VH-VL binders against q9nrl2r1430to1533. Designs and how they scored, part 232

Target 1, 104 residues: q9nrl2r1430to1533
Amino acid sequence: GGVHELSAFEQLVVELVRHDDSWPFLKLVSKIQVPDYYDIIKKPIALNIIREKVNKCEYKLASEFIDDIELMFSNCFEYNPRNTSEAKAGTRLQAFFHIQAQKL
Key: E = the ipSAE of ESMFold2; O = the ipSAE of OpenDDE; V2 = 0.75 times the mean of E and O plus 0.25 times the DockQ between their complexes.

## First folded at step 17 (VH-VL)

Design Y18 (framework fv_erenumab; at its last look DockQ between E and O 0.93; V2 from the best seeds 0.79)
Fold by OpenDDE, look of step 17:
Structure Y18 (fold): chain C 104 residues (1-104), chain A 121 residues (1-121), chain B 110 residues (1-110)
Amino acid sequence: as target 1 above (104 residues)
Amino acid sequence: QVQLVESGGGVVQPGRSLRLSCAASGFTFSSYSMHWVRQAPGKGLEWVAVISYKGSDKYSVDSVKGRFTISRDNSKNTLFLQMNSLRAEDTAVYYCARKPYYARATYFDPWGQGTTVTVSS
Amino acid sequence: QSVLTQPPSVSAAPGQKVTISCSGSSSNIGNEFVSWYQQLPGTAPKLLIYENNKRPSGIPDRFSGSKSGTSTTLGITGLQTGDEADYYCATWDDSLDAYVFGGGTKLTVL
């Protein structure tokens, strides 16, 4: 049911945030720090935004939640070269997410 | 060889204007955001301004807002800093610096050798 | 006045080890990568350490960086006379929306 799914989303977000490789994803990229970012990334998203959407019950389906998480990773890989710390962290965190998402 | 070379520094009176240039070579200039950092005599480093790779987004430290304007000409591989209404506290060596191309980078490499700006009456 | 706090000076004899500390807060060092720069007398800053503990090409392994909590440390082993310079830590500050530097540390080789 919806209540159980909501709890599952909350728990998964908590686990993602606590992961050592979550640092690129905790909040949106600063426009001043990286002024190029938003010229390239058209649908920015971060774990704090996803958490807020979960808290507001904006995800009606698990697929919607998963889509936002995948968007977060795709943005990372689109902007950051493969050999960067961000991309490497993203790769590891995404692998972790895919394992946890099987429980949804 | 990646290189940045500043020019345009000099001695000016307060209230005057000066335009600095930074010539880039050895890399794809239009792919990088560029920065200005300054250092007052005998003092530390202070971040001044940033401009996006296309030049569409610009930001600067509060102390120079309304007076300094960062710009670039990608066709000439050149970064600029237009300094108006100069003050004594603007006296410094001005460095242009390149930011690496990834999201959470917080460092600059390389730096130019700097150009000296002296504001005195 | 600097957002990041460094000791104004350190000194040691050739061959010894020195450490330079840099203290910040949760809005900068606590959340962001730290870099270190070496500035030899009369020259421009040179990148020494990036992403807390990585060395650019050409920087010897005598130089090291570490980060813990809201502080970072630059280590220099086998001190040489040529290491006499000013050293600056740097990072991004989320609260100020700006790149920030430490006040700098003058290293004297005795």
Scores: ipSAE 0.830, ipTM 0.938, lowest interface PAE 0.5, mean pLDDT 96
Fold by ESMFold2, look of step 17:
Structure Y18 (fold): chain C 104 residues (1-104), chain A 121 residues (1-121), chain B 110 residues (1-110)
Amino acid sequence: as target 1 above (104 residues)
Amino acid sequence: QVQLVESGGGVVQPGRSLRLSCAASGFTFSSYSMHWVRQAPGKGLEWVAVISYKGSDKYSVDSVKGRFTISRDNSKNTLFLQMNSLRAEDTAVYYCARKPYYARATYFDPWGQGTTVTVSS
Amino acid sequence: QSVLTQPPSVSAAPGQKVTISCSGSSSNIGNEFVSWYQQLPGTAPKLLIYENNKRPSGIPDRFSGSKSGTSTTLGITGLQTGDEADYYCATWDDSLDAYVFGGGTKLTVL
């Protein structure tokens, strides 16, 4: 809770969006581009949605915010084989996230 | 050996129907979304339709919506395109193609050899 | 006209180099992976380049791809008469909600 914590969530999301490996995570996957995605991924989430939730003060605990970010990476690894460009980007961005999350 | 083999093409009059088939082998067909792409004589490639791996989600280009229906039978490793109310503009070689199983993959590999549909009076 | 613009034809002598351009926009090439296909006369398209610059197994390294901004380029060195074909760029377009192909480029080796 609180104003300071919400500012920290917004700062972290901005840093994630600016990262070179954010490209798979900026918005939800298109159902026409990837028609199988939503049969496999039941809890879709992306950085634009997480940022909106921060802006609306929907996170009450840091753990809730961290869980959504980790869900985003978990979805990536569940759908994409580990040797794909998407999964490799996810691995690098997740490592970056873990470093930045120490500030929470 | 991953292969896709189309069949069912032919010469038909406008307004008639035709069903294309694509037989898949050498991979787990039920794990992949499948596509139809067509090419009019002397012209470029045009994406036509996609079907999800289970067959529950189907999308097609606006010019064929309501006339063409993509479908699949995973027990027979076969993709279909039911083509109704055929028009001269539908004259083309029709290819089936596989898209890789991962998000935002935007390429097709492999392609079948194609089957020719000619719509003429 | 296709949202991906390619020159209709290019030519070069055997042994030389050619490049084939493909121009798009931020709704396609700018944010999506690009692929290239070779179509020899009377045959099906064959994947030549994927993910902007990668070659599938069996494609010789004299074929290359690159992407900059909203444009992509196929390069072919050491031209052979067997390279005479149509070449297509392709990607996803967010605004059309569709897979799109360039209009194609006919390569003549003379």
Scores: ipSAE 0.652, ipTM 0.868, lowest interface PAE 1.0, mean pLDDT 92
ESMFold2 (binder alone), look of step 17: mean pLDDT 92; pTM 0.927

Design Y19 (framework fv_erenumab; at its last look DockQ between E and O 0.88; V2 from the best seeds 0.77)
Fold by ESMFold2, look of step 17:
Structure Y19 (fold): chain C 104 residues (1-104), chain A 121 residues (1-121), chain B 110 residues (1-110)
Amino acid sequence: as target 1 above (104 residues)
Amino acid sequence: QVQLVESGGGVVQPGRSLRLSCAASGFTFSSYSMHWVRQAPGKGLEWVAVISWKGSDKYSVDSVKGRFTISRDNSKNTLFLQMNSLRAEDTAVYYCARKPYYSRGTYFDPWGQGTTVTVSS
Amino acid sequence: QSVLTQPPSVSAAPGQKVTISCSGSSSNIGEEFVSWYQQLPGTAPKLLIYENNKRPSGIPDRFSGSKSGTSTTLGITGLQTGDEADYYCATWDDSLDAYVFGGGTKLTVL
């Protein structure tokens, strides 16, 4: 989309990064820390990558931006069992995202 | 019930090789990443290497890269550490340890009893 | 020395409380979960605390963990002679791309 949408994407990403529950999503999972992660998650993505895509104007539609954010949460729920701290943080951050995304 | 038992330690001269084994029981071995951690005499713990649950992804600390190779045989519930070109600095008790599959920033539970490697002239 | 800094030793009498500190950086404790291990003399390490402040089954509630900023603390209340051991903090360090341990703290129960 337009200039308004790109500015809104930037603002939303900043709000996500500032959120207390962003810690599982700030950067890509280390292959050394979690060597099994990339056997399970085939489309990895993180907030730092999404932020760079916003900065480079790589999102043409709001739906593309939203899809990357939702992919980020989907990966979290696929890899991490429901009762883990990562999945719980993902649930809370996703709820926050849904509220903020209504502003788009 | 959940157990890790190391073997293969010994006294060797610098430049020689040893192969450590870790026998696992009481859990589904193939569902966990496995690690080696060592402890030099009178010193603290040092993480050495990790292997993925399938065995295809392996990583080690810089001080042992090119010399140590971690591997596993899931059909025999066994973890290995091939240690080549041993140095005096490699003298330590070597522990195998399990990491929970799901936890990203994680802990080690359980640990084996350790096997002692002494590298001396 | 160690990436994670612990005092070399602490001591207290039976029944007292002790804390063991562990200081790191934004590349480890500041971003990552911390775990704590007890190593009784002549034995392998045993997990005491995971995910900063959680206890595995069988660890009594007189062991506690906390984290603030780039530091973490193990608390032990109601000290018993059986608590005499070395204690290690551990976490992931993103800049080293490795799991790291503190240098260890020897607890003496007088």
Scores: ipSAE 0.672, ipTM 0.876, lowest interface PAE 1.1, mean pLDDT 91
Fold by OpenDDE, look of step 17:
Structure Y19 (fold): chain C 104 residues (1-104), chain A 121 residues (1-121), chain B 110 residues (1-110)
Amino acid sequence: as target 1 above (104 residues)
Amino acid sequence: QVQLVESGGGVVQPGRSLRLSCAASGFTFSSYSMHWVRQAPGKGLEWVAVISWKGSDKYSVDSVKGRFTISRDNSKNTLFLQMNSLRAEDTAVYYCARKPYYSRGTYFDPWGQGTTVTVSS
Amino acid sequence: QSVLTQPPSVSAAPGQKVTISCSGSSSNIGEEFVSWYQQLPGTAPKLLIYENNKRPSGIPDRFSGSKSGTSTTLGITGLQTGDEADYYCATWDDSLDAYVFGGGTKLTVL
């Protein structure tokens, strides 16, 4: 099942990246752009990092992959108030993810 | 009312130092990252430096690295720009500006009215 | 020489519509929010548009922003004499790791 799971993770990451609401999550937040970010977020993660982990076969279980994706969203909601564009995008993308993750 | 007021500008010779101040009022100063932006006479806007809300992280544009230092005193709601080894090309109106809180926003609001720095022999 | 490219000047008669373009690249406008600023003669810049198309409180709806690909456009309808000013676009550039501005556009009301 490892090969099949890897393909499923790859496909899901591709779908997340292509989603219109992926823009807050494509890469790590710049320390210069948002110098306050890392005072709040202690476990930063982004889709490019998750994609790299998938490519390196670092996820042995679907739960590990899901945990990283959920961490990504958790970070967004921790730093961004609900009325921000980032939080709204995150809410929509997470809903999409939850639907797609049922296929894993 | 949210307000930023710059001071400390003046006329200096090349190689000298100048310290700018920006007094903030009308908002929780310690919750916002603050920026300096400058505008040479008859020219456009140029980003200069940023400092985090707590002052623990500071960054500046390459052209001023090693010469300019951004700092802040949250107890006094004041932002500073220490400018050393001033050059003619540093001549500009210097604005302090606030970045939005809790966002990846890429805009500044509000801006101070600016303070003029003239470097000439 | 600015990272973001604007036309040096635009002009129109009162009541007309004008557009100001701002062209960048994939490392800035292509992936980041854009803001616009109005600078009246002898004054400090004022935020006009943020997050591509949002207006701060107090900015009339005759000012609009739009973004497509690596370019953004400021639109001004019902042009007034008081709109004569310099206008700047701005965004974050990931490759430079810095905030960047356009060269500015001088709007003249004829």
Scores: ipSAE 0.785, ipTM 0.919, lowest interface PAE 0.6, mean pLDDT 95
ESMFold2 (binder alone), look of step 17: mean pLDDT 94; pTM 0.950

Design Y2 (framework fv_erenumab; at its last look DockQ between E and O 0.84; V2 from the best seeds 0.78)
Fold by ESMFold2, look of step 17:
Structure Y2 (fold): chain C 104 residues (1-104), chain A 121 residues (1-121), chain B 110 residues (1-110)
Amino acid sequence: as target 1 above (104 residues)
Amino acid sequence: QVQLVESGGGVVQPGRSLRLSCAASGFTFSSYAMHWVRQAPGKGLEWVAVISYKGSDKYSVDSVKGRFTISRDNSKNTLFLQMNSLRAEDTAVYYCARKPSYSRGTYFDPWGQGTTVTVSS
Amino acid sequence: QSVLTQPPSVSAAPGQKVTISCSGSSSNIGEEFVSWYQQLPGTAPKLLIYENNKRPSGIPDRFSGSKSGTSTTLGITGLQTGDEADYYCATWDDSLDAYVFGGGTKLTVL
């Protein structure tokens, strides 16, 4: 049930955070560091926010959790050209996520 | 050839104003966030301000907040720094610099040649 | 003092190697990309290294960068008298929400 899914979400988020390619996704992009980011990305999200939503039991379905994680990657690919270090990290972390998400 | 050329520096008394300009060429100016960085005599580099590629988002270091305003005119490929209420500690060479809009990394390429602002009585 | 700490000066003879250190913290070098700049006397800064260890086009491979923990190092081999300059590290600092530079290192080639 619900409690088991929430502990699985927490375990998955922890594994994403510990992954070497998590660095673009740990927290929201600073608008001072990248001042045009929020003109382009309308639904920003990051691993720290997703983890907080897990801790507060805000995900009722695995699909809601997966949608936020996929939104995070979609934002990365929308903002960053694929030859950038950010997009390459996103590609590798997304592949890792797909393998781990099979356990949900 | 990507190039940035600053102008508008000079010698002024404390409390006065100056407006710096930076003319850009050789790249699509409206696609990049632009920055001002300054260097006091015999000192290191200090980041001053950034403006988003459309000009709608502007940020500056606390020491100049409320006194300096960064702006741009994308139709003329020009970056500006309006400096009001100048103080002796604002004495520096002012550089404009480009940062790639798609990168979180801190790197600036290219830099202009700089324009000198001297604030003294 | 600057947020990023560099030695004030280093020196070596032509043909030798030097390293220039830059020490920061977990809020900057520890989690963000580092860049390095060369400032020749009387000129503007010029990008040498970006994303910790990458060289832009036109920078020879005798310039190198590395990062470990909260520290970064610029390496210069085969020193030439034309390398005499000030060198700056730079990065983003998340706690200050600002770009930060090291205090600069003056390289003297004797």
Scores: ipSAE 0.675, ipTM 0.880, lowest interface PAE 1.1, mean pLDDT 91
Fold by OpenDDE, look of step 17:
Structure Y2 (fold): chain C 104 residues (1-104), chain A 121 residues (1-121), chain B 110 residues (1-110)
Amino acid sequence: as target 1 above (104 residues)
Amino acid sequence: QVQLVESGGGVVQPGRSLRLSCAASGFTFSSYAMHWVRQAPGKGLEWVAVISYKGSDKYSVDSVKGRFTISRDNSKNTLFLQMNSLRAEDTAVYYCARKPSYSRGTYFDPWGQGTTVTVSS
Amino acid sequence: QSVLTQPPSVSAAPGQKVTISCSGSSSNIGEEFVSWYQQLPGTAPKLLIYENNKRPSGIPDRFSGSKSGTSTTLGITGLQTGDEADYYCATWDDSLDAYVFGGGTKLTVL
């Protein structure tokens, strides 16, 4: 049960990180690089943070894990216009995630 | 058309102050982060400072911290660089530049024509 | 001593192809988009390439960008006399927490 779910979360994070479209999501946005970001995004999150939460067993339910991943994509689409490389990468990665998440 | 026009450059002695301005037109100024980049005579480009679209967040390169302050007046579509305690090594052409998108953004477009600052005794 | 390393100069005859390299590290080019700028003599820099290989409107397809690992390359085909200028690469550096430029490359058209 719990051990299997934890392993599944770990594996999914690994797959997301290895995906070609993961580059916008690997780490938090720099405040200096994009000083506007945190005026708009109030709940920042990234794959490295999600990975840490998985390693610390902070996700008790699959829904909690999925919620954080969806938040990550939501932040991307909220901040980045549709025609940006970040938004396009996010769209593809989210589609991949939705397929993989069905296995959870 | 999108345009940036710098002004305020001149010749000053070390230790003096100078205030640069950059007038923006042709785009929604208040929607973009703005930057200052400088170029010493015969040298390359050096990033100096950035300010967020609202002006609430400001950052600068270490060599100018405590001496230079970036600011903006969105009601006047103007970017500023207050330069205090000027040094000889601050001698350069100063460019204002726009961060043209809300993406992670690693490029500047457009650039102003630049204004020359000369610090000499 | 720029964070990004460019050759100080390159040269070629009209009609030829030239490449300008820009070498960085994992904390900059390795992780971030690269842009290129053209600076004609006595003028301000102009955006030439953004996001490694994209051209702004008005930039001819003679100019191209590519990125591999921790390095990027600007390519110019069909070299013209009007291409004589300084060229700069630029990107974000996570280690320095700052935007960084290459040292610049002077292109001479022979």
Scores: ipSAE 0.833, ipTM 0.933, lowest interface PAE 0.6, mean pLDDT 96
ESMFold2 (binder alone), look of step 17: mean pLDDT 93; pTM 0.946

Design Y20 (framework fv_erenumab; at its last look DockQ between E and O 0.83; V2 from the best seeds 0.72)
Fold by OpenDDE, look of step 17:
Structure Y20 (fold): chain C 104 residues (1-104), chain A 121 residues (1-121), chain B 110 residues (1-110)
Amino acid sequence: as target 1 above (104 residues)
Amino acid sequence: QVQLVESGGGVVQPGRSLRLSCAASGFTFSSYAMHWVRQAPGKGLEWVAVISYKGSDKYSVDSVKGRFTISRDNSKNTLFLQMNSLRAEDTAVYYCARKPSWSRGTYFDPWGQGTTVTVSS
Amino acid sequence: QSVLTQPPSVSAAPGQKVTISCSGSSSNIGNEFVSWYQQLPGTAPKLLIYENNKRPSGIPDRFSGSKSGTSTTLGITGLQTGDEADYYCATWDDSLDAYVFGGGTKLTVL
């Protein structure tokens, strides 16, 4: 049910945050650190925001939760060239997510 | 060859204004965020300001807010720093520096040779 | 005072190894890439290490960087007289929302 799914989302977010490759995704990108970022990325999102949405029970379907996670990775790959550390970390973390998401 | 060349430094009295320039060559200037970093005599490095690749976003350290303005002219491959209401503590060598990638990197490469600003009565 | 803490000076003889430490916090080194810069006397800073341990083209492998927790270390092996310079660590600080530098370390070759 809904309670079970909420717990599953929460646990998955915890696992993503603890992953070694989560560093590009923990918080929103600073406008000062990367002033070009928001000219390219129009729907910014990060794990802390997704965690808050989970805690507020904003995800009614697993597909909604998955969509936000995929958006997070999509933003990373859209902004960062393939050979960057951010993109490489994103690739590994997304692979991990896809494995874990099969359990939802 | 990637190169940055600063100019416009000099000796001014407190309260006066000065405008620094940084001429870029050897790379697509309009594709990179640019920074100013300064170094007081015998002291360390201090980040001053950043401007986005197309100049729509500008930020600076608190100590220069309201007094310094960073800008750029991509058609001329030039970065600027307008310094108003100069103070003695603004005395430093001013470097322009490039953020060398689109990633969330935290390094500068290359640096210009620097231009010296001296504020004294 | 610098947000990142470096020893003010280090020294060693030619051919020896030296290390320069840079200590920060969870809001900077703990969560961000670190870069190192070499500043020869009377010259502009030059990028030495980026992303904790990567060397730009032209930087010899006797220069190395490492990061652990909230600290980073620059290593220089086979010390040469030409290595006498100031060295700075740098990173982003989330709490200050700004780029930050260490206080710099003067390396003297004996």
Scores: ipSAE 0.785, ipTM 0.919, lowest interface PAE 0.6, mean pLDDT 95
Fold by ESMFold2, look of step 17:
Structure Y20 (fold): chain C 104 residues (1-104), chain A 121 residues (1-121), chain B 110 residues (1-110)
Amino acid sequence: as target 1 above (104 residues)
Amino acid sequence: QVQLVESGGGVVQPGRSLRLSCAASGFTFSSYAMHWVRQAPGKGLEWVAVISYKGSDKYSVDSVKGRFTISRDNSKNTLFLQMNSLRAEDTAVYYCARKPSWSRGTYFDPWGQGTTVTVSS
Amino acid sequence: QSVLTQPPSVSAAPGQKVTISCSGSSSNIGNEFVSWYQQLPGTAPKLLIYENNKRPSGIPDRFSGSKSGTSTTLGITGLQTGDEADYYCATWDDSLDAYVFGGGTKLTVL
């Protein structure tokens, strides 16, 4: 809750999108590009959807926002083996997120 | 060795049908998404269709949607392209290709040798 | 008219280096991995480069790839007459929801 938290969520999402390792997370995975993705990942989420949820004030608690961000990384690691470019980007972006989230 | 071999091409009149086959060997066929890519005479490569490893999810480019159907038989290690209502612009060499990665991989390896479809009056 | 733009042709003498460019947009090369294919006369395409700059097993290090912004480049050093072929860049295009190929570049070894 509150206007301060919503502004902080928006600022953090903007910083995540700006990060060089955001490329796997900007939009939902295309079912045409990766037709087997949605057999594995049942709760898909991406930065553009999280940003829209912030803009629409759909997060009532900071924990809900953090849970969606962590779900995004969890999906990446569930689908992608750790040696892949996607998983490596996820590891670096998640580390960045944890540092920035401490500032909330 | 990993191999893809297409068959079923030929010369047909517009409005007719053909069914292309692609026989796979040397890898676990049911673990990979499979694609069709075509190349019109003297032209570049054009992606046509993809099918998921289970065969349940199928997509094709708009120019062939409703006319071409990709399918697979994992028990026979075979990929298919059913081509109905063929048009002159469908004239091309048709390649089957494997997407080696389950993730966002943007590449195809291997390719088959191709089978030629000619649609002519 | 191709989503990915390549020069129609390039040429160089045996032993020299050539560079083949491929230009796209933020909907494709800018946010997606690029691959490169060699098509020798009368044959199927063969993978040369994947994930912008990686070589599959059996591709010599004379072949290299790079990507900057919305452009990608295939480099071939130590040219041999057997390198005479058509070369295609390829990537995913998010706006078209499709895989796209460049128009191809014919390499002539003179």
Scores: ipSAE 0.595, ipTM 0.852, lowest interface PAE 1.3, mean pLDDT 91
ESMFold2 (binder alone), look of step 17: mean pLDDT 92; pTM 0.937

